# Ledger of designs, part 24: VH-VL binders against Probable ABC transporter phosphonate/phosphite binding protein PhnD2 (phnD2)

Target 1, 264 residues: Probable ABC transporter phosphonate/phosphite binding protein PhnD2 (phnD2), of Prochlorococcus marinus (a3pdp9)
Amino acid sequence: SADPDKLIVALIPDENAATVIQDNQGLKDYLTEAFDKEIELVVTTDYSSMIEAARNDRLDLAYFGPLSYVLAKAVSDIEPFAARIKGGTKTYNSCIIGNTKKGVTSFDDIKGTTFALGDPASTSSRLFPELTLAENGLTKGKDFQGVFLGSHDAVALAVQNGNAQAGGMACPILKSLKKKGVIDPSKVTTIAQSSPIPQYPWTMRSTLSPELKEKIRFTFLDLDSDKVLKPFNADGFASITDSDYDGIRKAGKLLGLDLSKFVK
Below, E stands for the ipSAE of ESMFold2; O stands for the ipSAE of OpenDDE; V2 stands for 0.75 times the mean of E and O plus 0.25 times the DockQ between their complexes.

## First folded at step 7 (VH-VL; framework fv_acimtamig)

Design d7 (from d1 with heavy chain I50Y; at its last look DockQ between E and O 0.45; V2 from the best seeds 0.00; counts 0 for: pae O 12.9 > 2)
Fold by OpenDDE, look of step 7:
Structure d7 (fold): chain C 264 residues (1-264), chain A 121 residues (1-121), chain B 106 residues (1-106)
Amino acid sequence: as target 1 above (264 residues)
Amino acid sequence: QVQLVQSGAEVKKPGESLKVSCKASGYTFTRYYMHWVRQAPGQGLEWMGYINPSGGSTSYAQKFQGRVTMTRDTSTSTVYMELSSLRSEDTAVYYCARSPWYTSGDAFDIWGQGTLVTVSS
Amino acid sequence: SYVLTQPSSVSVAPGQTATISCGGHNIGSKRVHWYQQRPGQSPVLVIYYDSDRPSGIPERFSGSNSGNTATLTISGTQAMDEADYYCQVWDSYSYVFGGGTKLTVL
């Protein structure tokens, strides 16, 4: 249906599903009222599953990471329309972190270690960490061993606990985990930060009615609710376009990503 | 058949630690959270915490913070819950239960048979 | 901490409708799950997402959730329905169970 009574809103599993759902309850309530529709939040098992769901038009709205969006856009007609703004910016950074106790506090220390990554389709817990490491002369499989743990919080915890000696993750998530007391700042060292990355895009399926699409865009861009924005740690949502993520496409190419590996 | 099979009953003394296992079978182990819930004799259900599908993330109830540790072994499809510094009030039946990673609500659809742990001096 | 309140006990005659309430502040904005626990057995999911019924659960089980109260309804109650029933929600990075309700079939 171009105007369904229920909207399926998918969220990228950058943290454990329970946390993601919790953080988005405000948004769910807000959208329910704004659209006068049932809102169903879904968190997929992994990034690829979300991409596949988009391919099959099973999602009405979807909140992707930058790389996963690019991958989804390659196989679906999803339309990006908004991204979070914080401090006047629509960007965030990826962080490389190390276990302090293990003495991993520099790029050189990463040699010979197990390096924790999130999802293969993750921007800030796979793409940019690997790029940054490569720029510093470190190659996965040669200089360090990579392990995919599925989510950013998993990466942080693995590094903190020494299960991995280093890892890559989104800096905002790391900050949040520290604030929540999940991660002890004294146990995890930030080794590096990436260049600015375009913020996570909100997308909608192209087959929605033009009227509903417009309403969705307006609702997000005009959104000024603390109940919604506080969990998002955002000041609001700002307009974005597909071209805003061309840099991600370029980066993906540099890393030699094979799109076929992300399609089930 | 989807099932969770837990380790047998245990008797412990105050100050000791317990470690209960939960072996999963009949489904894809890495696609579900595992939760631990306990029930004191004649009392209600109490959520203790969960471990995520990858095993890299846990969430514990505040009451058990510092005393509980949950781990999982993908190779054996087994989850473990360890509770330290046992007290008499820790006497309970301990349950493992699963919830899907892909979810909009996190209901516990499959439960273990329970493990009775008795803590007495 | 978030608190779920259930009546300690509910009694119903065979064939009648049993109603078990679960109270919580603005619980209508949450997803509520219900579990049945017969004596000496493990809990069984009987309702999830407020009103959805798992496969294998009889149609006489239904659920609703609005405002400050979620409700489990058992129509045509049978002797086998005698059990403890627990509601559950997710709140503040934790699961919360109600205190449980003992349903007696007279």
Scores: ipSAE 0.000, ipTM 0.467, lowest interface PAE 12.9, mean pLDDT 92
Fold by ESMFold2, look of step 7:
Structure d7 (fold): chain C 264 residues (1-264), chain A 121 residues (1-121), chain B 106 residues (1-106)
Amino acid sequence: as target 1 above (264 residues)
Amino acid sequence: QVQLVQSGAEVKKPGESLKVSCKASGYTFTRYYMHWVRQAPGQGLEWMGYINPSGGSTSYAQKFQGRVTMTRDTSTSTVYMELSSLRSEDTAVYYCARSPWYTSGDAFDIWGQGTLVTVSS
Amino acid sequence: SYVLTQPSSVSVAPGQTATISCGGHNIGSKRVHWYQQRPGQSPVLVIYYDSDRPSGIPERFSGSNSGNTATLTISGTQAMDEADYYCQVWDSYSYVFGGGTKLTVL
């Protein structure tokens, strides 16, 4: 069992990497003080690279999205331990968005268009958008063309600019982009939102010593620092278990996802 | 052997566009960010932006928003930087440079040889 | 945007120690990188993360960073060290370079 002097902490690249890094500097400082260890934040270039890094035991802590967690768990010795809470809940939603100038305001308007998706291993910008469209009679490759743009902010910008007529992304990220002025609310409309999705899990490598793992759990659950919580738009952290993500596994199966395509 | 090899020097007129290529070899192309940095004659280094070659997402310095476009071709391990509406002050050596697969304040560890672009007349 | 300030030039006698400063508000909380650029050549990384040397860089190159000042130090300065030197940080979605310092070895 391992107790390294330096912890590698990976963050899922669901937005612009500079934003992801900046939002986590407070956490880096907090963990450095709490653990008396070197903390290195890393952001991979895509979700599959992060899954591969976890598979090869290169990460000590990792902040995955729900689907990327499920994929990483299938090939790595990792365990989830905490998720952020906002308003008493550990869930969020995926939004289907449309370009207002192109008149894309309903599911029927998506037929025959280009639909923007994030990373292929994304929950709220791939899996749930495709499921929501399928529930409304729209099949990718038959009723619309899906294009993968890598991240949620890229999806939002493509829809705003008309490069895609519609897209799917996390509702909280869309709200943040509108508030920051990156997305003009008059140019992008929300067509629908998904059922609740379990929040992004923080995970740790299972081969860490039992003492370090308990320290990590306690440190996150005891966290009440505004320096950390404000960038996350969070009220704190709560415990999670692997079974909290069984709904994601079912959703992947319903869409017919081949898990082997995300691990190389 | 890790290398970044750029396209050759160009002469342009005001109002034209330039497009410089940067071909990577000796490493996994999609695991490193690619940056563009320019240097006007007798001046310092000026960061223009980066591209994440895995998904093609970009981040541009505010000075170049609306004029610069970065793209990549993963099949040839090549990044392209296009700068439109050229002016004489765009005369510079343009460098590509990579940073490791993470961006947390990381250094530019490998640089291309530079491409001189002259905008005159 | 964040500003890095370097002296325009530094002159040193051969064998002496050269010190090149890079000033910035609270730069001690950032990772500072240093590049050497000889005339007509592309920049070369000589110090990263404040004080680390890439493989192949002589041990006479060292760096420090605290408070509002980062410093590149070259001990036993040689004629081949004549070059422009740039400091660099990341800040607020931007990679920022200092204005550069011309090192002259007389």
Scores: ipSAE 0.012, ipTM 0.532, lowest interface PAE 8.7, mean pLDDT 89
ESMFold2 (binder alone), look of step 7: mean pLDDT 94; pTM 0.960

Design d8 (from c7 with heavy chain S99G P100Y; at its last look DockQ between E and O 0.10; V2 from the best seeds 0.00; counts 0 for: pae O 12.9 > 2, placed apart)
Fold by OpenDDE, look of step 7:
Formats: C-alpha cells, structure tokens, sequence
Structure d8 (fold): chain C 264 residues (1-264), chain A 121 residues (1-121), chain B 106 residues (1-106)
C-alpha cells in the first residue's frame, strides 16, 4: 500500500537491540501521533538483514548507517530524506580504540593484535577503521587479525575487557557508553579519529504516496521534541540527499568493496 | 521455561541495606532489559529502575537516585538490586521483571515471584 | 512527572463486560500496557502496545488507547478475572504505573 495504516520503521543494530529500541521509543510515540498510524519499530539481527528487507520492500522507513545505506540503495529504491544533526553538524567520526592496560595506545601497538570490528556493512566500525589502519600501514590479516562482533557496543566491551586489544567504532557511541558507565575511560584509549562521516540517513521506500512522503519529511525536519531527541542523542534532523554519501561510495571502492552488491 | 527466581524474604532495620537477587533462566539473558518494581503493602506498583544485562548500564527512578544500585552477573544470569539507607517506607514486595526487548513497547512480560522486605525497628 | 489515573475499583457481574480506564495527558500518543495481579501473586502482562495480547491471555481481554484515555476491556467476565489491574507507560526515561483498579466480580 502507498499509504498503509501501519508503518514499519527499521533501525540498524549498531548497538544491542534493547538499547536501540529504548532510544527510539520516544520517536515511535511521536510518529504515532504525527501520522495517526501504527508505528512498528524493527531492529534487525544484523546489517545485512536490514539491507535485504529494504530490497524486498518490507520497510516503510529505515534508519541506516552510511555504508549500509549505500549498499541498500544499490539494490533498492529507498529515498534518503533526513539525517541526525548534533552540535550543529551532520557528521560524526569513527574512533580507533585500544586497551590501555595492554599498552595499545598507538598504531604500532595494533600490530599482532586482535582488532574488533562491528558489522561488515558498518561505516564507522568497519569501513573507516580499516581505511585508517591501511593509511597507517596496517593491513588486516597481515599486521592484525580482524573479528566482527556485530555491534559498536560489543566492540567497546571487547576492547575494554581485553578480548580484543584494539577496535573500531563510532565515536558518539563510545562517548555514550562512557557516559552510561558501560565503558571505563581509564581502560580504553582513543588512538585515532577519522575524518567526518555523513550522519546516519533516514530513508523511506519509494512506493509510498507523494503526500505521505511529504508528511514524513516535514515531520522529521520539524521535529523538536526533547522526548524524541534526547534519547536519540540529536539536536534535530536535517535534510540530506543521496549525493551526500558519495564519499562513502568512494571509500568503499578504496577497500575493494563492490557497492553494487550486498557484501558481507 | 522462561522464569525469574528471586531471593527469599528479608527483615531489615532502618539505615541498613537490602540486596535482592533475580536469577533468569530459559532465555538469552543479555538480550532483555531487567526492571525492578516494588509494591508496598496494599499499594500499587512502583518502578525503581532498569538495567541492561548486556553492558550493565542502568537508569533509576529519580526517587531512588543515590540510594539504589543495580548490577548483573552474566555468568550466572543474575541481576541484583541493592537499596541503601532503608526506611520503614521501603517495606515492600520487590519484583524483578523482564523487558520485552523484541517489541518496541518494552512491556514487562515475565515477573519474578517477588521478595518481601520488611523494614522495622 | 507523568501521571496515570485509574478508578480505584470496578464491579461487574459474571458474564458482563468490565471496562477499566487509564487516564493520562495525551496518552493516546503513548503505548499502554496492562497488568493483572491476583491476590498474593505477581503481576501478569495481559495487554501490551495498547491492544496486543500475549500468548496465553484469553481473547476476552482487549485494549484500546486514544486521546487522553486508555481502556482495558474484559468481555464475558469470569470469577478468575477478579484482580487488580495496572496500566503502564514509558515517559521521560521512566516507567509509570497507574494507581491500579480493583476489579470485583459479583
């Protein structure tokens, strides 16, 4: 249906599902009222599942990471329309972190270690960490061993606990985890930060009615509710276009990713 | 079978601390939030706080801030709730309850049997 | 703080329909859950997401939520339905319960 009574709103599992659901409960309520529709939040088991769902036109709204969006866009007709704004910017950074106790505090220290990554389709816990490492002369499989742990919080915890000696993750998530007391700042060292990365895009399926699409755009861009934005850790949402993520496409190519296909 | 089993009843004096345990079984412990809810005799339900067993993060009701501590042990699938500086008003049945993680509403779908804590001089 | 208001008590004859209200400012924009608590027992989730029933809950239990009032409806009320009922919502990083309603089956 172009105007369904129920909207499926999908969220990437960049953290554990419980956290993601909690963080978006305010948004659910807000959208329910705004659209006068049933809102169902969906957190997929992994990034690939979300991409496949988009491919099969099962999602009405979807909140992707930049790389996962690019991958999804390559195989579906989703339309980006808004991204989170924080601190006046529509960008965030990826962080490379190391276990402090184990003395991993520089790029050289990463040699010979197990490096924790999130999801293969993750921007800030796979793509940019690997790029940054490569730029600094470190190659996965040669200089360090990579392990995918599924989510950013898993990466942080693994590094903190020494299960991995280093890892890559979104800096905002790291900050949040520290604030929540999940991560002890004294146990995890930030080794590097990436260049700015475009924020996560909100997308909608192309087959929604033009009227509903407009309403969705307006609702998100005009949204100023603290109940929504605080848990979401945003100041608001700002307009975006597909071209805003061309840099991600370029970065993907640098890693040899085929962005025309789903890549695990 | 999914179940939450709590520790036994306790009698405390004012100023002391209580610590109630809640052991989870029959499901993936780290996937669901755990809540603590108490009920004074003849009174309604009162939410105390939430813990994420995955990372151990917590959030407490304002009323209990500074006095309540929730922790978890993933190796034993157990959540703990400690309440310090007890008062007579803290006399209640304390419940642990599982959050419905795979639904966006986070209803409490599984409850422990409750732990009666009596605070008296 | 957000407040949920329930009637203290509701009475119904066996076989009749019981209705329990839960009032809250713009509660219709929230998801409301309902719990049943029989004497001496732990609460049991009977309705979630305003109108969804957990497995094992009889079909005679239903829920609705709009405007400023959520409603739990029990059709064909039975003696075993005599209990306290609580509505619940999430608001401002906390969970809020109503004061509870004692349902008496006459």
Amino acid sequence: as target 1 above (264 residues)
Amino acid sequence: QVQLVQSGAEVKKPGESLKVSCKASGYTFTRYYMHWVRQAPGQGLEWMGIINPYGGSTSYAQKFQGRVTMTRDTSTSTVYMELSSLRSEDTAVYYCARGYWYTSGDAFDIWGQGTLVTVSS
Amino acid sequence: SYVLTQPSSVSVAPGQTATISCGGHNIGSKRVHWYQQRPGQSPVLVIYYDSDRPSGIPERFSGSNSGNTATLTISGTQAMDEADYYCQVWDSYSYVFGGGTKLTVL
Scores: ipSAE 0.000, ipTM 0.478, lowest interface PAE 12.9, mean pLDDT 91
Fold by ESMFold2, look of step 7:
Structure d8 (fold): chain C 264 residues (1-264), chain A 121 residues (1-121), chain B 106 residues (1-106)
Amino acid sequence: as target 1 above (264 residues)
Amino acid sequence: QVQLVQSGAEVKKPGESLKVSCKASGYTFTRYYMHWVRQAPGQGLEWMGIINPYGGSTSYAQKFQGRVTMTRDTSTSTVYMELSSLRSEDTAVYYCARGYWYTSGDAFDIWGQGTLVTVSS
Amino acid sequence: SYVLTQPSSVSVAPGQTATISCGGHNIGSKRVHWYQQRPGQSPVLVIYYDSDRPSGIPERFSGSNSGNTATLTISGTQAMDEADYYCQVWDSYSYVFGGGTKLTVL
């Protein structure tokens, strides 16, 4: 349906699903009132499952990471419309982290270790960590072993507990985990930050009616509710376009990622 | 064919721990959540907790917080549920059940055969 | 915590329509799933998301959900439908089952 009574809203599983759903409850309530529609939040087990759901037209709105968006856009009729703003910017960074007790505080200390990664289709817990390590002379499979742990919080916990000696994850999520007391700042060292990454896009399926699509854009761009913005660590939302993610497409090519492995 | 095969029946004493395994086959193990549900004799179904096999994260029903641990081994496509400090009221059939890939409103579409655990002195 | 209330039993004659209720505060705002459990067997999903049937479930099974009541309806009830039936929702990061309803086909 182009104007359904219920909107299925998928959220990328970049953290524990319960946390992701909880952080978006304010948004769910806001959208329910704004659209006079039922809003159902869903979280898939991994990024490729969310891409597949989009390909099969099972989602009305979807909050992707940058790389998972690029992959989903290649196989789905979707369009990006909004991203959060914080401190005047629509970007964030990936952090390379190390276990403090094991003495992992520099790129040289990563050699020969296990390096924790999130989902294979993750921007800041896979693509940019590998790019940052490669720019510093470290090749996955040659200089370190990469292990995929699924989510950013799993990466942070594995590094804190010593199950992996180093890892890569979104810097804002690391900051949030430290604030919540999940991660002890004395146990996890930040080794480096990536170059700026375009912020996670909110997307909608292009087959929604033009009227509904415009309402969705306006509702996000006009949003100033603390109940919504505080869990997002955001000052508000701003417009985005597909071309804002061309840098992500380029980064994937630089690492030789076979993007076809994520679209079936 | 999608299948969940559980470990065999057990007899336990109060204060011991139990550990039930659930081996998945016929689907991509890491793309579906796994739940544990138990059923005491003559009683209804009781949800115990959920594990995401991709990253291993868990969430437990409040009743079982501190006594239950769920883990997985992706190399064998197996989840485990351990319940400690057993009591006679923990006598039940324990099921693993697959949740579709959404946590909100998920249905349990495939169930294991069940594992009877008897806790008696 | 959230509670789902089901009648303990429902009896119908063969060929009649059985209705099994599942009561919950504002359950109409939730997604309701229904499971059939025959004696000595594992539960089987028969309705999900209020009214959808999994592949292989006969069309005589249907569901609805509005207000404070969800309903499983079995038209043309057959002897093989005799089983326990459970409703289930997700609420506040927990999965909640009703107490179950024994359907007897006389």
Scores: ipSAE 0.044, ipTM 0.624, lowest interface PAE 7.4, mean pLDDT 89
ESMFold2 (binder alone), look of step 7: mean pLDDT 94; pTM 0.956

## First folded at step 8 (VH-VL; framework fv_acimtamig)

Design e1 (from d3 with heavy chain N52Y Y54S; at its last look DockQ between E and O 0.01; V2 from the best seeds 0.00; counts 0 for: pae O 11.2 > 2, placed apart)
Fold by ESMFold2, look of step 8:
Structure e1 (fold): chain C 264 residues (1-264), chain A 122 residues (1-122), chain B 106 residues (1-106)
Amino acid sequence: as target 1 above (264 residues)
Amino acid sequence: QVQLVQSGAEVKKPGESLKVSCKASGYTFTRYYMHWVRQAPGQGLEWMGIIYPSGGSTSYAQKFQGRVTMTRDTSTSTVYMELSSLRSEDTAVYYCARSPWYYTSGDAFDIWGQGTLVTVSS
Amino acid sequence: SYVLTQPSSVSVAPGQTATISCGGHNIGSKRVHWYQQRPGQSPVLVIYYDSDRPSGIPERFSGSNSGNTATLTISGTQAMDEADYYCQVWDSYSYVFGGGTKLTVL
């Protein structure tokens, strides 16, 4: 339906599902009141499952990471509309981290190690870690071995516990895990940060009515509730367009990412 | 300051290959894409391809697939463009140009080399 | 492949406003960049991302993009603005230039 009574809202599983749902409960309540509609939050098991759900028109709103968005856009009739603003910018960074006790504190120390990555379709836990390592002369399969662990918190824990000697993940998530005491700062060294990455887009299916789409855009862009913004670590939301993610498309192509691996 | 300095003009015969160098200075070489763009006499700009210097990954315009090779040497901050099986129609000024790889600054060609004239004649 | 269409030439009197169009199917969904090339010189970026100016480009240069047309506007046109102007987009993993517009100031 173009104006459904219930909106299915998918959230990218970049951390465990309970955390993801909790961080978005304030938004759920805000949208329920704003739209006078039932809001159902869903978290899929992995990024490819969320991309497949979008492909089959099963989602009304979807919060993707940048790479998962470009993959979903290639196979789905969706459009991005908003991203969070923090410190005057719609960007974030990927962090390269190392196990401090095992002496992995520089790029040279990554050679010969196991490097933890998140989901294969992750921007800041797969694509940008590989780009950042390549910028510093390190080639996957030659200089280190990659292991996919599914989520950013899994990467951080594996590095802290020594199951992987190094890894890549979103810097904001690492900071949050350190603040919560999940990650001990003395056990995990930040080796580097990536170049800026465009922020996670909120998207909607293009088949919603024009009136509903406009209401959704306005509701996000006008949002200033602390109950929503503080868990999201945001100052507010700003408008975005599909072309804001063209750099991600180019980077993915240059690394030879195969879209068919992430869907079906 | 940021600068791209290209190798000097060349005269070639049909069937030969050309190889133009582009030396970068004043910025972190491995943090920007490098492009090659050519301009035949009296004509417009024509994009040939892109290289990412960190890993050496390339993508070429369809017109040049199979004839163009782009490489780099990170120790000298230099990219190279080689075009094989030259024809008289390949007479042009060849430019290297960089673009920021990070999206928020756009991926426009913000710095251009001085150009290298390559003349292909018998 | 994707085509950008520019007029071959535009003439303007000094001090007047020059507009240079760049036509393309649904170009308003793309980000448009503009380059100035003076005779015998390398191109120079004057507008990127539809309307943003690089450092050092005068405020009299502006850009817009909607629908099927992007536009470069030069207000208070000066003799030094006489040059060829190219629009450019990224499309389908390639970089596409318009055919160029010769701006004559007379």
Scores: ipSAE 0.030, ipTM 0.626, lowest interface PAE 8.1, mean pLDDT 89
Fold by OpenDDE, look of step 8:
Structure e1 (fold): chain C 264 residues (1-264), chain A 122 residues (1-122), chain B 106 residues (1-106)
Amino acid sequence: as target 1 above (264 residues)
Amino acid sequence: QVQLVQSGAEVKKPGESLKVSCKASGYTFTRYYMHWVRQAPGQGLEWMGIIYPSGGSTSYAQKFQGRVTMTRDTSTSTVYMELSSLRSEDTAVYYCARSPWYYTSGDAFDIWGQGTLVTVSS
Amino acid sequence: SYVLTQPSSVSVAPGQTATISCGGHNIGSKRVHWYQQRPGQSPVLVIYYDSDRPSGIPERFSGSNSGNTATLTISGTQAMDEADYYCQVWDSYSYVFGGGTKLTVL
């Protein structure tokens, strides 16, 4: 249906599903009222599942990471329309972290270690960490061993606990985990931060009615609710376009990513 | 080890309600979805519905709408299925099964419970 | 409603190849899953997404899906393979099972 009574809103599983759902309850309520529709939040088990859902046109709204969006866009006609904004910026950074106790506090210390990554389709927990490491003369499989743990919080915990000696994750998530007391700052060292990454894009399926699409765009861009924005530590949502993610496409090419590997 | 453990067999009378539990362990409960499937004696598998443990949302097969209720307790990683207004035709083995995605993507059921036999007789 | 059609029974001699069909309108456009159910046991996923095998499933199990027919193939059939087999698809916000096929190993 071009105008369904129920909207499926998918959220990227960059943290555990419970946390993601909890953080988005304000948004759920807000959208329910704004659209006078049932809103169903869903969190997949992995990034590829979300991409697959988009490919099958089963999601009405979807909040992707930058790389996962690029991958989804390659196999679907989803339409990006908004990203969160903070302090006038629509970007965030990826962090490389190390276990402090084990003395992993520099790039040289990463040699010979197990490096924790999130999802293969993760921007800040796979793509940019690997790029940053490569720029600093470290190659996966040669200089360090990579392991995919599925989510950013899993990466942080693994590094903190020493199961992995280093890892890559989104800096905002790291900051959040420290604030929540999940991660002890004294146990995890930030080794490096990446260049700015475009923020997570909100997308909608192309087969929605033009009227509903416009309403969705307006609702997000005009959104000024503390209940919604506070959990995201955001000032609002700003307009974005597909071209804003061309840098992600370029970065993906540098790593020789095969898009076919991300489709179930 | 990943497993789903269901409650024991039940005997019911027509008009009564049944409630079966399914406890999950060995994996992150809220990152998978749970289904209920039943099988009448000597018959095939029949999908009853799906529940999303993260938020508790549900979707039921048309045949059971108005008569089935699925719930979850995240603190115990347990899913429940209640079926009311029982009939003799509801005699079946009831299974819970997990999938990595909700029904719109059509993922497979990779882990099943051991099944719960419910007999409805006058 | 979407309907999946399976033969009621298939017989095969030990060591031979068993083939179980699952018919459905344009089923080739869907993802088909297969389950094995031995007597008195819960179903076990043996093939997912038409042709993928879960960990622990023998290589003699394979699947294909095209047109209006999905097929489960068991090469070198063994006595332990005697079971009911069900195909499954998603359609119209529901999961649909085939009627099941009883595989007998002679």
Scores: ipSAE 0.000, ipTM 0.515, lowest interface PAE 11.2, mean pLDDT 91
ESMFold2 (binder alone), look of step 8: mean pLDDT 93; pTM 0.952

